# VHH binders against p49116, part 78

Target 1, 238 residues: p49116
Amino acid sequence: EGPLLSDTHVTFKLTMPSPMPEYLNVHYICESASRLLFLSMHWARSIPAFQALGQDCNTSLVRACWNELFTLGLAQCAQVMSLSTILAAIVNHLQNSIQEDKLSGDRIKQVMEHIWKLQEFCNSMAKLDIDGYEYAYLKAIVLFSPDHPGLTSTSQIEKFQEKAQMELQDYVQKTYSEDTYRLARILVRLPALRLMSSNITEELFFTGLIGNVSIDSIIPYILKMETAEYNGQITGAS
Key: E = the ipSAE of ESMFold2; O = the ipSAE of OpenDDE; V2 = 0.75 times the mean of E and O plus 0.25 times the DockQ between their complexes.

## First folded at step 5 (VHH)

Design u23 (framework vhh_brivekimig_d4)
Fold by ESMFold2-Fast, scan of step 5:
Structure u23 (fold): chain B 238 residues (1-238), chain A 121 residues (1-121)
Amino acid sequence: as target 1 above (238 residues)
Amino acid sequence: EVQLVESGGGVVQPGGSLRLSCAASGFTFSSYAMSWVRQAPGKGPEWVSSISGSGGSTLYADSVKGRFTISRDNSKNTLYLQMNSLRPEDTALYYCVKGGYLPWEDEFDISSQGTLVTVSS
């Protein structure tokens, strides 16, 4: 059979809202994050192996892994998003919330720990200088995770994950032939994605969603659209 | 040219029901997602619900979830909104719009007259 991913699946171009406001606000952060989430779902939908699993399996899979895909997208697009600036604005807002006694100290601690984990993850990926092919395969590995509860077609999902792992190994060994331990250094970063709370990610990045719709509701809506209609709806994604 | 004509609005008491219709012409209706958007007096437009071209995918604002049902009949080029358990807060001019939900988009291509829904005692 052919490769799991083609060169078209390596392209991941985030179009940011323009212009960036003088002072970051919830709406700008939410729009930026939503564009990245939609780009990530568009990316997943374009994979023939993903399409072959069927709509119900696709929905369950993305519902289970959207936070991991989103976090990988944040790391990949950190420069384009000015993610460090966004995170600094969030931290500043949280510090002001402590001073105004609007949030419990325990909740603020949980949110700050989440931000620190996110920063650490993005910094580790930047330090490793992960390229577009490597990001594509890492996203495929987390997308085709057979171990989420309630999944059907787990054997087929596992085969696609294994194929993603094999193709990543082949790519790294051929492209970075002098760096024997690169693949191991990359793969050891993935478990950290499971430690980040999807509820806290949603609170930090998606509180400005039009209509107060949850990510869990948006996922099946986008994934069940006709292909031509989907492409029209997410104008500006690549 | 795209033409959308809403109907079915009226005055109803709290807890009542209404069914809105939107007659579409000038484009291939089944090829496009459609949305309902409402605007209360003195307020900006608020997205209410969206439906995919085939009708296979629907999405609702939290404020209407479980009370409103969006549907379409592609053979008649007509979009519907079934509104149950109406509240005074649902009072608005209702518009149908060509296009689906975008989470960052609060500007809607409203070119029609809309249909007025008033929920009062």
Scores: ipSAE 0.629, ipTM 0.838, lowest interface PAE 1.6, mean pLDDT 89

Design u24 (framework vhh_brivekimig_d4)
Fold by ESMFold2-Fast, scan of step 5:
Structure u24 (fold): chain B 238 residues (1-238), chain A 121 residues (1-121)
Amino acid sequence: as target 1 above (238 residues)
Amino acid sequence: EVQLVESGGGVVQPGGSLRLSCAASGFTFSSYAMSWVRQAPGKGPEWVSSISGSGGSTLYADSVKGRFTISRDNSKNTLYLQMNSLRPEDTALYYCVKGGYLPWTDEFDISSQGTLVTVSS
């Protein structure tokens, strides 16, 4: 019975496309987001507890929580990504869509509310100065969520979630010993992740996917690859 | 060194079928995802389909989904693409490449000659 996460699971290094274009476009945004999504799936795959649940359960869990993992990744990598600049470009594109009558007013309102929620979440995480260990455990807590509809092995998933929560508590109490209420301030941020629509995230960040493939199709494809094969592709991506 | 040899191309009428093959050597074939990539005259390379090393996972571009089937025979170090309901827009040189789907790459390690598929009357 070892720890749920090792030091290797704390490392979360996003490599951005280079060079950055003078004007942001759908392709650059999609590539940046896709690199983050792949990094997030690679991170999940590397957890022994996750592997122990089996391929079918792994696919169901990630399909249910990819938007929460992705949003945590956006918050963690906000500076590396220049996320504020990307969101501004998306807003400009939406304004052009209004002018061209391509989207209904109700849809635009939903998308703008989603962007606002995303900005508020990322700002709250930045204000709390969440570190790499805390992000790793928050990602584990959302990954091992037993309460998604249709899941099997829910008791085992719940035990892994509880283990993640306990290890986060231990870490925070040792590292931030002078801040008794830090853990509570961190954990109350998590429910907001479930209020954000995965369909809207896909529309905003993944419209330009090569081959017009859906995230739902990419998830099982990546998760069912052999570990060495997956590592080779991610490591080889420049 | 990686060597890939494509075959099976030809001229076919719209609605027809072709089966492409790719013979691989110089690497442990079963340990790598493989992809089919095509290049139409005057266009850049377009990803078509990918298959995991074990063959347990496949992915298709939206333009070919439901018409094309990717498969592999690891005992023969051979990759296949079964193409059904062919359309004029499927006309291209078809290449097999070592590696799976990456959403951010339209640059593929194309070192082989490819096999020509022409769909016309």
Scores: ipSAE 0.521, ipTM 0.774, lowest interface PAE 1.7, mean pLDDT 88

Design u25 (framework vhh_brivekimig_d4)
Fold by ESMFold2-Fast, scan of step 5:
Structure u25 (fold): chain B 238 residues (1-238), chain A 121 residues (1-121)
Amino acid sequence: as target 1 above (238 residues)
Amino acid sequence: EVQLVESGGGVVQPGGSLRLSCAASGFTFSSYAMSWVRQAPGKGPEWVSSISGSGGSTLYADSVKGRFTISRDNSKNTLYLQMNSLRPEDTALYYCVKGGYLPWYDEFDISSQGTLVTVSS
């Protein structure tokens, strides 16, 4: 019965691919996003509590929460990724498409709403100045969500989520002792993650590399990768 | 420096077929998704199809689904577009582009001269 997360689980360092190209293209976006996704899954796999739940439960949990985990990673790594530049380029394209009637108004609305939600989430996290420990515990809270349909071992998952919540509370109370309401401000940000469409996230960040194969379909294979393979994907080495 | 050279265009009758080729150099071809984009006379660029770096995944515009097939040969650094059941509306200058495509992203890195496809009788 140690702490849920160690200092090694607080470390979350995204290594970007080659410099941003002159023309922002889907390959650069997808490679950057894939590195973040692999980093996020490697992070989850390194948690002893997660390992203890077993392979089938691990796969089900990540399938259920990958979009929430990925979005938290986008917020945490927004500066490293130049996320604002990526989103601005997409928004500029959408505005031009409206003028040319190339896309349906409903589709443009869905994508714009998703980008707005993502931008608001990342801005709120930046404004709160969420630190590395807080991000680690927020990721653990969404990872150990017992309320997704089809999950087994839900009582154990719930206990790990409660442990993540308690350890976050202890950390915030100790580190930000003069801000009595900080924890509440942080936690009220989490419900927004479930309002973001995983399908739209997949189209925005993973088109061109994954194609017709969904993130859901590749998750079990990524989770089975050896540590060296994870490191190879994250650093761009074979 | 990225260099793309399209070929295979020509004049065909409605219902005919053409196979376009794109020879790529100046980058690691197999590491990048590739796209075909066309520009009809007097219109802006229109995305046609994309293929992943490995060739395992393909995407098509609704206007060409079931008629066009995108493929690649990474050993030859070459991208292909097989066009069947051609229609007058397919008349355009066709460009090979480095990178994949989002349905809402039309800022294509068009660095090549393209190949002209004319469907008429």
Scores: ipSAE 0.005, ipTM 0.184, lowest interface PAE 10.6, mean pLDDT 82

Design u26 (framework vhh_brivekimig_d4; at its last look DockQ between E and O 0.37; V2 from the best seeds 0.00; counts 0 for: pae E 7.6 > 2)
Fold by OpenDDE, look of step 6:
Structure u26 (fold): chain B 238 residues (1-238), chain A 121 residues (1-121)
Amino acid sequence: as target 1 above (238 residues)
Amino acid sequence: EVQLVESGGGVVQPGGSLRLSCAASGFTFSSYAMSWVRQAPGKGPEWVSSISGSGGSTLYADSVKGRFTISRDNSKNTLYLQMNSLRPEDTALYYCVKGGYLPWRGEFDISSQGTLVTVSS
């Protein structure tokens, strides 16, 4: 009966690989993206309401919304990640593929449009100067979306989403009382997330997984991964 | 010093089964995810499977899904790979690796000798 999110859920700190290479390579991009993906999923896992849905429902829910959650993470961590530089590097790598005539014209267009949409979304969020609390609530709203196909416990998911929305409203009203329309401006950005292809996102940021394993297949693994294991892998602690 | 010793390799016919083992020492085994990697003749190393420290989570390459099963016994510091329905393309030197699968790792820290699996008619 308590709040959906606590102050502990506001913290969202991404640690980038170090050192940054002079030229961003596919490995650096994939590592950075993977860290963000793991952070996002573990963030979701840390929410009591998420746990209450059960393992099967949790997995299905994350499978349905991982791209949106990841994209919000990109926006939130854009400065730390140097996202513009990463995207530029991705484009450069794509150009090499284009020169090799490996992609159709239509596919090239789709990928480039997707990159544009990502950049635009992140820029729009930066312009709104979204704070950590707002991001946390937005991620919760996206996470607890009952309108994905194949979900169980949709009534409960809906209740959690409503709770997230209410808490966001209360926060915005309290924190930004002078800005009457801030809540609306923030929420109206969410539809843009649904326009982005998860497949293209996977191709752009997780190229190392292509042909071996999909994000969909990794999600259960990540959700069951212990935080200590994750941290150990990131820090290279032996 | 980390030591990994693979065993269980051999020659089998297509459709056959093998069970690989890896004895680990020199670190707290249960605290680390473990992986199997293989290298076929003339090819680079290929990730096969990973398992979390507790054993509660497993991951497989698409090429082995449904055929291979990774497991571990933390009380014995041993990693296993049950390989069923083996195919000629599974022929490789199999390595046990400390650490889970990371998509950005193009190179695996292979410090062991591996165990040879040959699938041929």
Scores: ipSAE 0.019, ipTM 0.446, lowest interface PAE 4.7, mean pLDDT 88
Fold by ESMFold2-Fast, scan of step 5:
Structure u26 (fold): chain B 238 residues (1-238), chain A 121 residues (1-121)
Amino acid sequence: as target 1 above (238 residues)
Amino acid sequence: EVQLVESGGGVVQPGGSLRLSCAASGFTFSSYAMSWVRQAPGKGPEWVSSISGSGGSTLYADSVKGRFTISRDNSKNTLYLQMNSLRPEDTALYYCVKGGYLPWRGEFDISSQGTLVTVSS
């Protein structure tokens, strides 16, 4: 019955690909995004409450929320990634691609709206100066969401989400005691994460995946590996 | 020293089947994910499939999904690739490598001789 997250779960350090190319390309963007996604899965796997739910539930939860976790990770790691530069490169590449295919007007609109929503989300988090503890608990709230379609064991997931919400409240009230409405300002940002399409995120960041595999296929593959093997693959091969 | 020895390649007609084997030594086989990688004539290495150390988790390149099955026998330190519904474009030298799928892995530690698969009429 200890806290949901320990200090080890607050640490979230993204290692960017090296060397950085003179001009950003699809492979560099895909590697950067993939490292962030894998760091996010590694983070989730390390939570005892997450482990307690079992492999099948773990896979279902991450499949349902990976886009929300990834977007929170983009916001948290925006400076390390030079995210504004990556988004500018994606927009430039997309505009060049659009010149070849004028037929997809609705798709162009959807993709540009997604980029706008992503920029607004990251800017709002930066303006709020969200700290590492707040990000860790926001990710936990997103991870332990009982309301995704197709989930089983929803009562236990809801219990862990409520624990995350309670611990976030306690942290914010103690650390930012003079800012009475800080928690409310943070929490009203979360619904925007569900308005961003995982299919569009996959198109923008993951077109360079080796073997053309889907994120839905990668998730269970990585999560069902034994912990020692997973740690060796992520840390030793990165 | 890690040693990997592939076998089971051959010449087969389109639609045929082959089963590849990889005998591993020099490391604790069951503790590592393993992969199959192929190299077609005149092309760079292409990742084909990966399997977790326990065998409980598998992943396939889109080009082979539904046709190939990766498996392992940890008691024999052996990795397998069952190849069904073979196509001319599957013609390549096939290698087993220590390690699982990493989406950012641009190069593979290929130190073995591989096994040749030729699909032609």
Scores: ipSAE 0.616, ipTM 0.820, lowest interface PAE 1.4, mean pLDDT 88
Fold by ESMFold2, look of step 6:
Structure u26 (fold): chain B 238 residues (1-238), chain A 121 residues (1-121)
Amino acid sequence: as target 1 above (238 residues)
Amino acid sequence: EVQLVESGGGVVQPGGSLRLSCAASGFTFSSYAMSWVRQAPGKGPEWVSSISGSGGSTLYADSVKGRFTISRDNSKNTLYLQMNSLRPEDTALYYCVKGGYLPWRGEFDISSQGTLVTVSS
C-alpha cells in the first residue's frame, strides 16, 4: 500500500574520502567507488518493496543489476566525485599499460570503448538535468527487473517495476508538464546501462591494493552487513 | 602510532595447519574491520579474508573458503587466521591490514614485516 518510494528514498549524498590526495591513485578511486556501491546497496535495502521479497530474491536481484545501479550512481554523483578527472587518470594509466605490454590491444580497446560509453551516458544525463526523484525511480526500475530468481514469483517483481514506471511517468508529467518528450528521452537511456560490463567496471573502479574479488561474489555479504559496519563503509569511518 | 605485528608463520607440509596472529596497537582495535592479505614471491597482493569490527561478519576469498577461518579477540587486540589443509599455492608472506571490510579498503602499515608461510615437500 502506498507509493513505491517516499521522499526519504530520494536523498543520495555521496561523501568523498578525506583527506583528498594530491594525486589520484588506485586506493582513492577504489575507496570512492566502494562508498558509492555501499550507498547504492543501502538505498536498495531501504525500499519496503525490496524488503518484502526475501533474502534469496534480494540477492538475485542485486547480482543481476548492481552494475546498472552503480552506473546510475556514477551519473548522479559525477560532479562530487570529479568523475571526469578519475576517468582521465584511468585513460592515462591504460596508455602506459600499452607501453609496458601489460594488457592486450583488444582488451585496452574494449576498456576504452566502455569508458567512452560511460562518459557519454553521464553527459546525456547531465544535459537532461535528471533530478533526484527521476534517478530514484530509474534505479527502482533497474532494481526490480524480473530476472529468474529461485524463490518468489517474478510476477511480484514485475508488479513493483510497473509501479516504479507509473510513478516516474506521473512525476515527470506533473513536474515537467511543458516538456512533452522528457519521459521518452529518459527511458531511451536505459538500454545503455544493460550494455555496461560488470567485469570492466570492476577493473576500472575496484582493482585495489589488496587482492581482487568479484562484486557478484560478495553481494550476499554486503546485503547482510551489520548496520554499524554498513554506515561505516558509506563514510569510510569503520 | 599504529602498529601491526604478524606472527605464527613457518614451514609446513602440504595438508598441514598453521595459526597466524596479528597483535594490534595504537588504535581502537574493535572499531575497525581487519583483513588478511598475502603476497607470493613475484606476484601482486591477494586478499585472503576480512572480519568486521565486532567479529560478527566474515568474508573469504574463494581460494581459501572452507580451509581458513578468520577470527579476532577484541579483549587482546589480536587478529587470527586459522589455516588448515594447506597447499603449496598458499606459500606467501601474510600481512594483516587495518580497516576496510572489503579487500580494497585496507592499508598496509609501512612498518609491518608480515609473517612467512612456506608449504613445501
Scores: ipSAE 0.013, ipTM 0.413, lowest interface PAE 7.6, mean pLDDT 81
ESMFold2 (binder alone), look of step 6: mean pLDDT 83; pTM 0.838

Design u27 (framework vhh_brivekimig_d4)
Fold by ESMFold2-Fast, scan of step 5:
Structure u27 (fold): chain B 238 residues (1-238), chain A 121 residues (1-121)
Amino acid sequence: as target 1 above (238 residues)
Amino acid sequence: EVQLVESGGGVVQPGGSLRLSCAASGFTFSSYAMSWVRQAPGKGPEWVSSISGSGGSTLYADSVKGRFTISRDNSKNTLYLQMNSLRPEDTALYYCVKGGYLPWRSEFDISSQGTLVTVSS
């Protein structure tokens, strides 16, 4: 009946650990990334359509798409995070942690390709000057993907994805009426998100802070937190 | 004002068991996740386990999985930690903390006295 997303779902405000240290370290990077992940999961949980799918479906959807949501969040919050500086520090840290042998050479190549893809994605979004409404609907399109294996209620998920696509189209056509090809340029960016490995993302951004617990384990736990607890722990969500 | 009181600690032999309790007051207990955190002498705090407000979800540190069980009784405003197959490295002050596990949180709001668990030969 009503729109899929309200103005409250467009608001996506990340508060960084303050102050930023003079020299970036693993703990600062992991805390920043973890805050963004939590904000992304809270954002998803706050959507009425998402809630309507039920707890098991919610967990399955977020487990399948957290890396896509996280990457969109990195692009949206790149300025707040000083992402380019963080990526440089990650590269330095990773190189110091990897042994100099043939097998580690192939792994370094995979990780460097992942960083390159991430930088290209963030640069493309910045060049397009993607706004808050566009980010919110892109996240909704990613979240309500019916294509993941093992999902139930796929017809309902597909309906929500179609609603997200329709509302994005309406918004772009009204707001950027002079740019005929804007929607197409935005949508062709999304397939790149699925080519990025969640395992590599976890290694780059969450090493040292979540080493004793995987993101796969954290997701269902956070999604099942009580509403009062969830709201009290949110950083930057409005 | 939030008040948490831990009890149930003691001296036990390796392989033994203990059950810790935490009596909570000053807040709506069932609305909040709760955690157990421990601190051995000379070391920083280590998160042990968390439980959601309803008790429907639990999470454990890898070092205690399969040995410890977290539970709660919301009718009594009480949190529990059942510790089995205790090892010398489990020796620590154990604290009850309001709130669940957060990936970015390494600092815990430890305002209570804790309960001492000593695993000795």
Scores: ipSAE 0.246, ipTM 0.627, lowest interface PAE 4.6, mean pLDDT 85

Design u28 (framework vhh_brivekimig_d4; at its last look DockQ between E and O 0.67; V2 from the best seeds 0.00; counts 0 for: pae E 2.4 > 2)
Fold by OpenDDE, look of step 6:
Structure u28 (fold): chain B 238 residues (1-238), chain A 121 residues (1-121)
Amino acid sequence: as target 1 above (238 residues)
Amino acid sequence: EVQLVESGGGVVQPGGSLRLSCAASGFTFSSYAMSWVRQAPGKGPEWVSSISGSGGSTLYADSVKGRFTISRDNSKNTLYLQMNSLRPEDTALYYCVKGGYLPWRKEFDISSQGTLVTVSS
């Protein structure tokens, strides 16, 4: 029983569509987001402990935490994605909907607050200068959360989460020994992820999915996809 | 050279069933996910369904979910689409396409002739 994560799990390289258009349309946003989603799920699949839980449990876990994983991925890949530009574009698109009176005032508020929370979270992570190892462990902690409803093997999931936490602690201690409160500062950011609506995230980033497929539906498809196919998807074979 | 040949199309009444086939050659069939795409008159191509190389993973457009079943026989290099409970809006040319589902895919590499499915009373 070795460590939960290895150095191979630290690499998290998102390949963006190229070239970036002058105008970020819904298509570009959706493609970018989808690539990140694929990468995140591929990352999860690469963890032996994740596979050990079985496909049903794996699917349930990802369904429960995909929004959090995705958000962590956004934070981690914010620069590569030009996330600020993407979010600005999303807001611009929303403005059109607002002008057309397609959204209620309450809904507008909800969506705008969500965007604000997302941006704030990503900014906070950037400010903390979270490194690749820390992101990997944070994603693992989020992934192996036993407190989602309907999960099986919760004891095992909890063990994996504890292992992730311990490994993160060890890493932070040895890497940032001068900063005794870094672990706490990092972990305290996780609750913010739970405040974000998966439905709103899906609406913002995944509007216009081909076939009107939900993220819930696509998750098992991605998780069961062969590795070669998965890699092809990530590299943008469109 | 990649070659895809669709068959099985025809005229059927609403509520009827058809089974489409696609014979593939020119590539290692089992190594690639496959998809069905359809194009109705005056409309752009629409993704219908995809299946992984091994056949272990399938995905459907919401418009056909529960009615269509995609499958494959890698030993025969053949892709299938079982279509049940057909509706007039299912009328289209159906194409077999090499490649799996891409959430953002609007364009498809259609090189085959397709098979025509007509659902009418």
Scores: ipSAE 0.781, ipTM 0.892, lowest interface PAE 0.6, mean pLDDT 93
Fold by ESMFold2-Fast, scan of step 5:
Structure u28 (fold): chain B 238 residues (1-238), chain A 121 residues (1-121)
Amino acid sequence: as target 1 above (238 residues)
Amino acid sequence: EVQLVESGGGVVQPGGSLRLSCAASGFTFSSYAMSWVRQAPGKGPEWVSSISGSGGSTLYADSVKGRFTISRDNSKNTLYLQMNSLRPEDTALYYCVKGGYLPWRKEFDISSQGTLVTVSS
């Protein structure tokens, strides 16, 4: 049986929209986030083990974990996205909403706590200097999570998650041989991903989609598309 | 040269149904996702629905989900939109366009005449 991930699965290159506008708006943030979400789904669908689970299982799995994949993508692409600038703009908007009494204090508190958790996660990953191989395997561990409610084929999913964990361990021990506890420090960061609400992520980053189309609807649309057609659509090649 | 011709529009009462058709030529129809886009009087274009080349994947705007059904017949190079439970706000010129849905794409290549759907009592 070959490795779970190939070198092609390590490459994760986000193409941002046109140069950042002078004032960040919901449209630019939504476009940037949508590109990352689509890149994350493209990454997942390209994994042979993921394809082997079958279409219904694949859809249920990504619907359950898209927020975790997206958050890992935010951390991995924080520099390319200027994520700190985006988060500062969101915070500024929320502070202005407090001054204008446009949002309840309880809602603002929930959103600010979410932003704090996201910043803490991204900062922890940056401090650990997580590399491309480590991000690929962390995303695979998150993707092949057998413990989401309502999933079928959980034994096969668990097998692929264990394979991802094993391959990550082999990589870290070989590449960072002098840092005996690096793997443990990386893995203890993963539970924090499940503390972040997908509803709040959607409101922060996908405001431009609200009232038009849901992420839950986009996921099966992309995953059921033929690979050649999907690649053409994403690259703009028609 | 890509050619798209819409038909099937008309005047219906609220709660009524219509089936729109789009005849495609000038490209390998089965290799491309297709979309329906509408434009209400005095408003910009609004994406309605998309379907993959094989027909195996579909997506709908929240405003039409559960009421509209997109389908295609690749043997006839024809795209369809079955519209049920029509509402006054569905009144628009309906266009078919080559290509699927992308959240960051704001412009639709609308080069055809469209078909008019009017929902009024």
Scores: ipSAE 0.651, ipTM 0.855, lowest interface PAE 1.6, mean pLDDT 89
Fold by ESMFold2, look of step 8:
Structure u28 (fold): chain B 238 residues (1-238), chain A 121 residues (1-121)
Amino acid sequence: as target 1 above (238 residues)
Amino acid sequence: EVQLVESGGGVVQPGGSLRLSCAASGFTFSSYAMSWVRQAPGKGPEWVSSISGSGGSTLYADSVKGRFTISRDNSKNTLYLQMNSLRPEDTALYYCVKGGYLPWRKEFDISSQGTLVTVSS
């Protein structure tokens, strides 16, 4: 019954396609987002507590929370991804769709509100200067959420979430000892993740997946990859 | 040297079935995910399906899901593709490829001759 996370779980290094194309397109955005999804799933898979839940529980848990993990990943990697540039390109595309009368005003409003919520979340995390340890524990709290419908082993999941919360509390109190309210400020940001729509996230970031494969199909595929296969594939062109 | 040899192609009518095989040598077959890729006349390569090294996880392009089944026999170093309910748009050269699905990969390391599948009346 050791610590929930080790130092190996703090490292979260996203490798982007290089070079960035002259004009951002759906393929570059989808490739960039897919690399973050793979990194996030591989991160979750590496946690001993996650491994202990078994493959059926693992798949159900990640299917329930992948959008929250992905959104935390976007915030953590916003500079490396040039997320503000990606979001600006998406907004320009949406505005062109209005000008060309190709999308309903109600749908565009929904998507723009989602982009605004995402931007606001990422800005709030940047203002707090959330460090790599804090992100790792926040992801663990999101991952081990026992309140998703249809989960098995909810008592064990709840114990792991409580352990993540305690380890985050211990870390923040020791590392930021003169900032009494830091833990509270960090935790207050988490409810915003539940407001993010996985449907809209797929539309924004995962249009053009090769073979038109759904995210629900990709998740179990990534989770079942052997570590040697994953490491061999991730050394790609960049 | 990695060697991949496809077989089992042929001419069938729409609605028919074929089973493709791919004999692998020159590497530890069970350690690698494998894929099927096809190329229709005058078109670029199209990813069809992937299977993990153990065979425990499979993934299919939407265009073939429910009709094609990928499998492997690690004791025989052989990859398979069972193709049912074939349609004219399935007409292509079919290649097996070392490596699994990557959502962004449009270039495939095709070093084999492939096996031709023709679906026509």
Scores: ipSAE 0.452, ipTM 0.764, lowest interface PAE 2.4, mean pLDDT 87
ESMFold2, look of step 6: ipSAE 0.384; ipTM 0.726
ESMFold2 (binder alone), look of step 6: mean pLDDT 83; pTM 0.835
ESMFold2 (binder alone), look of step 8: mean pLDDT 83; pTM 0.838
OpenDDE, look of step 8: ipSAE 0.725; ipTM 0.868

